VHH binders against CTO1 family protein C17G9.12c. Designs and how they scored, part 10

Target 1, 274 residues: CTO1 family protein C17G9.12c, of Schizosaccharomyces pombe (q9uue0)
Amino acid sequence: MLYIVDFDETITTYDTIHLLAEAVNKPEEWSVISDKYWQEYLAWREALPHSTTLTSYLPLLGGSRYLEEASIKRIEKSQYFSGLSEGALDNIVQLITLRAGFVEFINALVPDLRVSKTIFHVLSVNWSARVIEQTLLHHTDLTADLLCVHANDFDFDTSTNTTNGRILARNASSLLMNSTDKVREFRRIVQTDAVSSPLNVVYIGDSPTDFGCLQISPISILMRSNQKYYDILSRFEDVQLVDISEFPVQKAVPGKKIIYTCSDWCAIQKAFLA
Below, E stands for the ipSAE of ESMFold2; O stands for the ipSAE of OpenDDE; V2 stands for 0.75 times the mean of E and O plus 0.25 times the DockQ between their complexes.

## First folded at step 4 (VHH; framework vhh_7mjh_2)

Design a2 (from m06 with R101L Y102R; at its last look DockQ between E and O 0.01; V2 from the best seeds 0.00; counts 0 for: pae O 11.9 > 2, placed apart)
Fold by ESMFold2, look of step 4:
Structure a2 (fold): chain B 274 residues (1-274), chain A 118 residues (1-118)
Amino acid sequence: as target 1 above (274 residues)
Amino acid sequence: EVQLVESGGGLVQPGGSLRLSCAASGFTVSSNYMSWVRQAPGKGLEWIGRIYTSGSTSYNPSLKSLVTISRDNSKNTLYLQMNSLRAEDTATYYCARSQWLRTGSDYWGQGTTVTVSS
């Protein structure tokens, strides 16, 4: 089984990007950056047409690129994230809470990961692949050789051994900012792995940045972090939401993508590893 | 489980005042940026204001003199005080955990409807 998994609010209980901002501890500078993004986000969201299918909705999500790019450029120009040590980033790990059942699920997978019967990837729009990696290494039996994180990361200034204020891609062809970017990298991950057929690929995510991958993955799981996202998907004519307890569904509805749903990793483990 | 529940809406006379509440569970309001947003019938979303982790606030300039955002940390509750209400303030009012961090990280309540009419 090839697992490709979102991080924030899928593996973690809460979005963790704000913890990166808090580590800098410049709250007045951060509020200015956050307000500009929020205003651009509200304008973008207001302009979205109503969609009746996931297929028609996904290009609209891709339209967020300009505001996500503007956000990163604003952050880089302000140098907000300049000057963080590796230790400062590693300290964030202690503030991160993992979703119920994840540690047990991953630790149960480790024997199969060591012999390449199973592969585990994280695919995230997060800004620190380091924090993602350290979180997983610290809280689970994973070792660095069993884990691949595809995300953004802070670049380091070698002369100061601190972050230099830029955000760059790690294990990805370019920055990961929206659903379209995640689909691009999902396809690269699947193309690269020689383990098992595509029917053994599972994508697990929680939010609109995951919707593209949820559409194209052979097995798709929505972690129910937010009822709004469940509601959005449930209204699409080309989507069928099914509780993970019914995995595997024997009869698909013609013309609909099955997306399984669950609230924690215990349900996933029961369905897949029982 | 994260939940935001707005309350306090209803029918109010022009010129009146109203305080809306937003009860939060599953996270700490004072550790997050929280926002109020409204939507009048048939119109787009209009930002009202934000309260930051420090307790400071920022408002839409067009509404700044008419609204006050506050919170009660012991009740994990966000408030919107509105004064001098007009018919154009008729809308559904939403509270949101509005962390800037990425598209799709915002969490919204179901909204509470305010109708300003004689």
Scores: ipSAE 0.357, ipTM 0.741, lowest interface PAE 3.6, mean pLDDT 88
Fold by OpenDDE, look of step 4:
Structure a2 (fold): chain B 274 residues (1-274), chain A 118 residues (1-118)
Amino acid sequence: as target 1 above (274 residues)
Amino acid sequence: EVQLVESGGGLVQPGGSLRLSCAASGFTVSSNYMSWVRQAPGKGLEWIGRIYTSGSTSYNPSLKSLVTISRDNSKNTLYLQMNSLRAEDTATYYCARSQWLRTGSDYWGQGTTVTVSS
């Protein structure tokens, strides 16, 4: 089984970007940057046409890319993260709390990963990839040879071990900004790592940025971190939401994509590792 | 802007050794999974090995005893040390980001050619 998993609010219970911002500790400056993003994002989201299917919704989600690009450019231009050290990022790892059952799930999975020589993949539009990687390595039995984090990260000067404030892609062909970008990387991962078992791919996510991957993955799991996202999916005619406890569903409704739902990783462990 | 440039290829005799270099720009080598791959004339791509962000390495079992991957963080450069070279090791060697074998999936260099011949 190949696992491709989102990080924020999937492996964690909250978005971790503010921990990065707090490491810099310029709340007034961050507020200006973050508020601008959210204002634009909310305006964009509210202006989206109504969709009755996931299929028709996904192209609309792709339209958010210009917002994400603008935000990244603002962050880079402001040099908000400029000068941040690797040590400071390492300290953030200590602050991150993982969702219930995740550590147990991973630790139970690791022996199988080693035997099958399969990589556990994290796919995120957020940063820092470094923090994400270190978090998993710190809290679980995962080793570097079993983990690949596809996310954004800071450009670091190796001589000073500090970032110039620029944001780059890590283990991705380009910056990961939205659902479309995640789909791009999802397909790349599957093409490489799931050739022998194309149907044994599991994607786990929680937000609209994950909707594209949830649609195309053979096995899809929605982590119920936000009820509004569940409600969106539940209204789509081409989606069938099923509790993970019913895995695997014997008969799929024709024309509908099954997306399993859960609230923690204990349920996922029971479904896949029992 | 991401760029990878391989170097160090050339003509070597059987049993000889060679070290290839891959200079990266636009990203930090130590912050990404990096791989070496090769393509022999008329054959498909073959994965050689990868180095992880931790510095740990993984190799193709068929090549493990003959190759070593390393990096110099200060130079943002990836290396492939090859020993006991054989005629069958004749190929164009590529470095790639994101540890994958397939071209087009991520960034690749232009390659450097190694010819093993008496």
Scores: ipSAE 0.006, ipTM 0.237, lowest interface PAE 11.9, mean pLDDT 91
ESMFold2 (binder alone), look of step 4: mean pLDDT 82; pTM 0.819

Design a3 (from m06 with T103I; at its last look DockQ between E and O 0.01; V2 from the best seeds 0.00; counts 0 for: pae O 12.4 > 2, placed apart)
Fold by OpenDDE, look of step 4:
Structure a3 (fold): chain B 274 residues (1-274), chain A 118 residues (1-118)
Amino acid sequence: as target 1 above (274 residues)
Amino acid sequence: EVQLVESGGGLVQPGGSLRLSCAASGFTVSSNYMSWVRQAPGKGLEWIGRIYTSGSTSYNPSLKSLVTISRDNSKNTLYLQMNSLRAEDTATYYCARSQWRYIGSDYWGQGTTVTVSS
């Protein structure tokens, strides 16, 4: 089984971007940047046409890219993260709390990963990829040879080991900013790592940025971090939401994509590793 | 601007050793999974190995005993040490960012050619 998993609010129960912001400790400046993004984002979301299917919804989600790019540019231009040290990022790892059952799931999975030489993939539109990687390596039995984090990260000055405030792609072909970008990377990962078992691919996510991957993955799991996202999917005519405890569903409704739902990783472990 | 520049290739005799370099700019090598790949004349791409952000490495099993990947963070440079070279090791060698096995790289160098011949 190949796992491709979102990080924020999937592996964690919250968005970790604020931990990065707090490491810089300029709350007034961050507030200006973050508030502007959210205001624009909410306006964009509100203006989206209604869709009756996930298929028709996904292209609309892809339209957010200009918004994400603008936000990243603002962050870079402001130099908000400039000067942040690698040490400071490493300290953030200690602050991150993982979702219930995740550590147990991973530790139970690691022996199988080693035998099959399969990589566990994290796919995120957020940053820092470094923090994400270190978090998983710190809290679980995963080793670097079994983990690949596809996310955005900071560019660092090699002489000072501090970031210049720029945001770059890590283990991705380009910056990961929206659902379309994640689909791009999902396909790339599957093409590389799922050749022998193309149907044994599991994507786990929680938000609209994950909807594209959920649609195309052979096995799709929605982590129920936000009821709003569940409700969106539940209204689509081409989606069938099923509790993970019913895995695997014997008969799918024709014309519908099955997306399993769960609230923690214990349920996932029971479904796949029991 | 992202750039990768390989160097160190050349003519070597069978049994010889060679160290290739990959100088990166526009990004930090230690913050990315970096790979070496090669392409022999008339053949497809072959993955050699990868270095992770932790500094750990993974290699093609067929080449593991003959190659070592390392990096110098201060120089933002990736290295490939090759020992006991054979004629079949003749190829153009590339370093790549975000390379996973045979595909998935967003940036490649121009390559450096290694010729193993008596």
Scores: ipSAE 0.006, ipTM 0.217, lowest interface PAE 12.4, mean pLDDT 91
Fold by ESMFold2, look of step 4:
Structure a3 (fold): chain B 274 residues (1-274), chain A 118 residues (1-118)
Amino acid sequence: as target 1 above (274 residues)
Amino acid sequence: EVQLVESGGGLVQPGGSLRLSCAASGFTVSSNYMSWVRQAPGKGLEWIGRIYTSGSTSYNPSLKSLVTISRDNSKNTLYLQMNSLRAEDTATYYCARSQWRYIGSDYWGQGTTVTVSS
């Protein structure tokens, strides 16, 4: 099994990226940056045409690139994230709560990970691959050699051992900002780490940045972090949502992508490991 | 489960005042950036303002003199005070947990409708 898994609100209970901004502790500067992004987001969202299929919806999600790029450029130009120590980033790890059943699930996988019967990747638009990695290493039996994190990361100035204000790709061909970027890196991971059968690939995610990977993965799981995202997918004519307890479905509806759903990792463990 | 429930909408006369409430559950309001947004009939979404974790606020400049955002941490509730209401303030008013991160992370309530008419 090749597991490719989102981080925020899939592995974690809550979104964690806002904790990065709080670690800088410049709330007035951050409010200017975040207000501008929010205004651009509202304008983009209002201009979205309605879509009846996931296939037609995905290009619309990709259209967000300009506002995501503008946000990162504002952050870099302002140097907002310059000067963070590794210790400041590591303090964020203590604030992160993992979703029910994840620790048990991943620890049950570790023996197979050690012998390469299973492979585990995180694929995220988060801005700190370090925080993702440290969270997993501190809370689970994973070791660094068993885990690969594909995300953005803060660049470090080696002379000061602090962040230099740039956000760069880590284990990815370019920045990860939206659903299209995740699909690009999903395909790269599969091509690099593919086993003899495509049926061995599972993607697990919770939100619109995952929708592209949910469409293309042989096995797709929506973590139900937000009823809104379930509702969006349920209305698409080319999607069939199925509770993970019914895995594997024997009869798919022709023309529909099966996306399994669950609320925690206990359900995934029952379906795949029990 | 995260929930946002707006209340306090209704019919008011021009010049009147109204306070909207947004009761939150499943997360702590004071630990998040929270926003009020409105949509007038047949119009697009209009940002009203935001309250930050510090308790400070930011407003749409065109509305700044008319509105005040506040919160009560003991009740986990966000408020929008609106004064000197006019017909153009007729809209559905939403509260949102407006994360500054990438698209798909925001959460919105169902909205409460305010009608300003004589």
Scores: ipSAE 0.150, ipTM 0.629, lowest interface PAE 6.2, mean pLDDT 87
ESMFold2 (binder alone), look of step 4: mean pLDDT 82; pTM 0.827

Design a4 (from m06 with T53K S58Y; at its last look DockQ between E and O 0.01; V2 from the best seeds 0.00; counts 0 for: pae E 16.2 > 2, placed apart)
Fold by ESMFold2, look of step 4:
Structure a4 (fold): chain B 274 residues (1-274), chain A 118 residues (1-118)
Amino acid sequence: as target 1 above (274 residues)
Amino acid sequence: EVQLVESGGGLVQPGGSLRLSCAASGFTVSSNYMSWVRQAPGKGLEWIGRIYKSGSTYYNPSLKSLVTISRDNSKNTLYLQMNSLRAEDTATYYCARSQWRYTGSDYWGQGTTVTVSS
């Protein structure tokens, strides 16, 4: 099994980007940046046309690129994230809470990971691949050689060993900002690993940035982090939501994509690891 | 400074065996993903296999029965044992370091050439 998994609110209980901002400890400057982004985001969301299918909804999600790019440019221009040490980033790990059952699930996978019977990737729009990696390494039996994180990351100034204020892609062809970017990188991961191995592919995510990957993955799991996202998917005419306890479905409805749902990793472990 | 030096190549008859070595300096072999890849004349790179930090190995399925990857941590050296060699195994063989399982290698050796001919 090739697992490709979102981080925030899929592996973690809560979004962690706010913790990155708090590590800088300039709350007035951050409120200016975040308020501008939120204003643009709400205007974009309010202007979205109604969609009755996931297929028609996904291109609309790609339209967020301009506001996501503008946000990154504001952050880089302001140098908000400049001057963070590796230690400052690593301290954030102690504030991160993992979703129930994840540690048990991943630790049960480790023997198969070591012999490449299964493969585990994280795919995220988060801004610190380092924080993602350190969170997984410190809370689980994973070692660095068993884990690959595809996300954005803070760039470092080699002369000071601190962040230089830029945000760059890590293990990805370009920045990961929206659903379209995740689909691009999902396809690259599958192309590399699935050609070399006869593994089934599972995508696990929780939010609209995951909807593209949920549509195209052979096995798709929605982590029910927010009822609103479940409700959005449940109304699409081309989607069938099925509780993970019924995995694998014996009869699919023609014309509908099956997306399995669960609330924790214990249910995933029961379905896949028995 | 990171260096990788392959050795042990040469001429071998079909059906023969050969052991290639890769001496590493500037980093610890056991703390990284180490891979063997090869390139036949006029062809692209072909992945042979990888050894993990744990010592576990995993191979290209088409080559699995013919090759064995091992290491000697006291000598900081990676090995490729090849058996039942065929003419199509003629290639330049490289060792490579990768920091991540599925990222490209960040350091390569100069290569050692194996020619399988009667």
Scores: ipSAE 0.000, ipTM 0.123, lowest interface PAE 16.2, mean pLDDT 85
Fold by OpenDDE, look of step 4:
Structure a4 (fold): chain B 274 residues (1-274), chain A 118 residues (1-118)
Amino acid sequence: as target 1 above (274 residues)
Amino acid sequence: EVQLVESGGGLVQPGGSLRLSCAASGFTVSSNYMSWVRQAPGKGLEWIGRIYKSGSTYYNPSLKSLVTISRDNSKNTLYLQMNSLRAEDTATYYCARSQWRYTGSDYWGQGTTVTVSS
């Protein structure tokens, strides 16, 4: 089984961007940057036309790219993260709380990963890839040879161990900014790592940025971090939401994609590792 | 059956004003979040503003000084007042209903086209 998993509010219970901002500790400057993004994002969301299917909704989600690009440019231009050290990022790792059952799930999975030489993949539009990687390595039995984090990261000077404040792609062909980018990376991962078992791919996510991957993955799981995202999916005619406890449901449902739902990783462990 | 019908579009000269209407049926405008959006030729959708159930309004900061959203409860109609129109305001304008303020809109009108030209 190949696992491709989102990070924020899937592995964690909250968005970790504020921990990065707090490491710099310039709340007034961050407020200006973050408020601008959220205002634009909310305006964009409001402008989205109604969709009756996930298929028709996904192209609309792809239209958010200009917002993400603008946000990154603002952050880089402001140099908000400029001078931040790798050590400062490492200190954030201990502050991150993981969802219930995740550590147990990973630790139970690691022996199988070793035998099959399969990599556990994290796919995220956020930064820092370093923080994500260190979090998993710190809290679980995963080792670097079994983990690949596809996300954005800061550009670091290796001589000073500090960032110039620029954001780059890590383990991805280009910056990961929206649902379309995640689908691109998902396909690349599957093409490389799932050649022998293309149907044994599991994607786990929680937000609209994950909807594209949820649609195309053979096995799809929605982490119920936010009821509004569940409600959006529940209204689509081409989606069938099923509790993970009913896994596996593999009978053909004409015209619908089955997406399993859960609230924690204990249920996922029971479904896949029992 | 829910329906939204925009009207009031047309040709207007630069510097002119225009008021668009959105007649709703099948639901009560004052009991819902309502928004105006527009789409210029060859461009994406742009959010103009929203009126809340409470009657409060929120606007796109880029357009705030030029637009006013209001409603007539007795007519179950939403309005968009636009002033000092420019060529770049040429677009198809849509009214939309939102069930929740952050999840987008679930019903749209057919749109009304505004052309600003000398």
Scores: ipSAE 0.000, ipTM 0.221, lowest interface PAE 14.8, mean pLDDT 91
ESMFold2 (binder alone), look of step 4: mean pLDDT 82; pTM 0.823

Design a5 (from m06 with Q99H S105T; at its last look DockQ between E and O 0.01; V2 from the best seeds 0.00; counts 0 for: pae O 13.5 > 2, placed apart)
Fold by ESMFold2, look of step 4:
Structure a5 (fold): chain B 274 residues (1-274), chain A 118 residues (1-118)
Amino acid sequence: as target 1 above (274 residues)
Amino acid sequence: EVQLVESGGGLVQPGGSLRLSCAASGFTVSSNYMSWVRQAPGKGLEWIGRIYTSGSTSYNPSLKSLVTISRDNSKNTLYLQMNSLRAEDTATYYCARSHWRYTGTDYWGQGTTVTVSS
């Protein structure tokens, strides 16, 4: 089984990227940067047309690229994230809690990971692949050789061993900012790992950045982190939401994508590792 | 369903004070960035300030001396204290769940109107 898994609010209980901004502890400078993004985001959100299908909704989500790129450029120009040490980033790990059942699930997978019967990837729009990696290595039995993280990351100044203010892609062809970017990298992961090994693919995510991957993955799981995301998907005429306890559904409704739902990793473990 | 409901607006005299409330449901206020914004009649949105998950705050520099944002985590409620109000502070005031990074829908309330007049 090839697992491709979102991080924030899928593996973790809460979003963690805001912890990166708080670690810099310059809230007035952050407010200037974030106010501009907020203004652009509100304008974009209010202009979105109504969609009745996931297929028609996904291109609209891709329309956010210009404001996401502008945000990253403002952050880099301001040098807001310059000067963070590796230790400062590692301290964020202690503030992160994992969703119920994840540690048990992943630790149960480790024997199969070691013999390549299963493969585990994280695919995230987060800004620190380092924090993702350290969180997983610290809280689970995973070792670095069993894990691949595809996310953004801070670049380092080698002369000071601190971040230099740039945000770069890690294990990805370009920055990961929206649903379209995640689909691009999902396809790249599947091409590499599924062609070499005929593993079935499971995508697990919680939010609109995951909706593209949820549409195209053979097995798709929505972690119910927020009722509004479930509600968005439930309104689409081309989506059928099914509780994971009914996995595997033998007969799909014609014209609808099955997306399984669950609230924790215990339910996933019962469905796949029983 | 995620909801944000602002209250506490009304008529206040110049120089007066007012505290606005924002009751949140469907999510935990203390686990999110929360903001106050306002819109005066015929003008665009103006950001007032933000409270971070740590409890620290940041404010629009032009409003910093006039406002204080706080929260009560046991009531899942965000507050905006405004002091020394002037006629130019007449506006509809909104609370919002601020999400910086993700594409998608974020939430704001319907607003509460504050009128500063003699």
Scores: ipSAE 0.000, ipTM 0.336, lowest interface PAE 11.0, mean pLDDT 86
Fold by OpenDDE, look of step 4:
Structure a5 (fold): chain B 274 residues (1-274), chain A 118 residues (1-118)
Amino acid sequence: as target 1 above (274 residues)
Amino acid sequence: EVQLVESGGGLVQPGGSLRLSCAASGFTVSSNYMSWVRQAPGKGLEWIGRIYTSGSTSYNPSLKSLVTISRDNSKNTLYLQMNSLRAEDTATYYCARSHWRYTGTDYWGQGTTVTVSS
């Protein structure tokens, strides 16, 4: 089984970007940046046409790219993260809370990963990829050879071991900013790592940025971090939401994509590793 | 702008050693998975090995005893140390920013050519 998993609010219980912001400790400046993004994002989302299918919804989600780019440019221009040290990033790892059952799931999975030489993939539109990687390496039995984090990261000045405030792609062809970008990377991962078992691919996510991957993955799991996202999917005519406890569904509704739902990783472990 | 520049290639005798360098710009080497690959004349690409952000390494089993991958963070440079070179090691060597195991790269250098001959 190949796992491709979102990080924020999927592996964690909340979005970790604020932990990065807090490490810089300029709350007033961050508020300006973050508020501007959310205002634009909410306006954009509100203006989206209604969709009756996930298929028709996904192209609309892809239209958010200009918004994400603008936000990143603001962050870079402001130099908000400039000067943040690698050590400061490492300290953030201790502040991150993982969802219930995740550590147990990973530790149970690691022996199989080693035997099959399969990589566990994390796919995120946020940063820092370094923090994400270190979080998993520190809290679980995963080792670097079994983990690949596809996310954005800070560019560092090698002479000072501090970031210059720029945001770059790590283990991705370009910056990961939205659902379309995740789909791009998902397909690349599957093409490389799922050659022997193309149907044994599991994507786990929680938000609209994950909807594209949820649609195309052979096995799709929605982590129920936000009821709003569940409700959106539940209204689509081409989606069938099923509790993970019913995995695998024997009879699928024709024309609908099955997306399993769960609230923690214990249920996922029972479904796949029991 | 992302850029990779390989260097260090040349002519060496069988049994000799060589260290290749890959200077990166536009991103931090230590923050990405980096790989070495090679292509012999008339043959396909062959994966040599990878270095992870942690500094751990993985190698092609057929080459593990002959190669060592390392990096200098202060220089943002990747290295490939090769020992006991053979004629069959003649190839163009590339460094690449890697996505996945064995394959999956997004940026490549221009390559540096190594010729092993008496």
Scores: ipSAE 0.000, ipTM 0.212, lowest interface PAE 13.5, mean pLDDT 91
ESMFold2 (binder alone), look of step 4: mean pLDDT 81; pTM 0.814

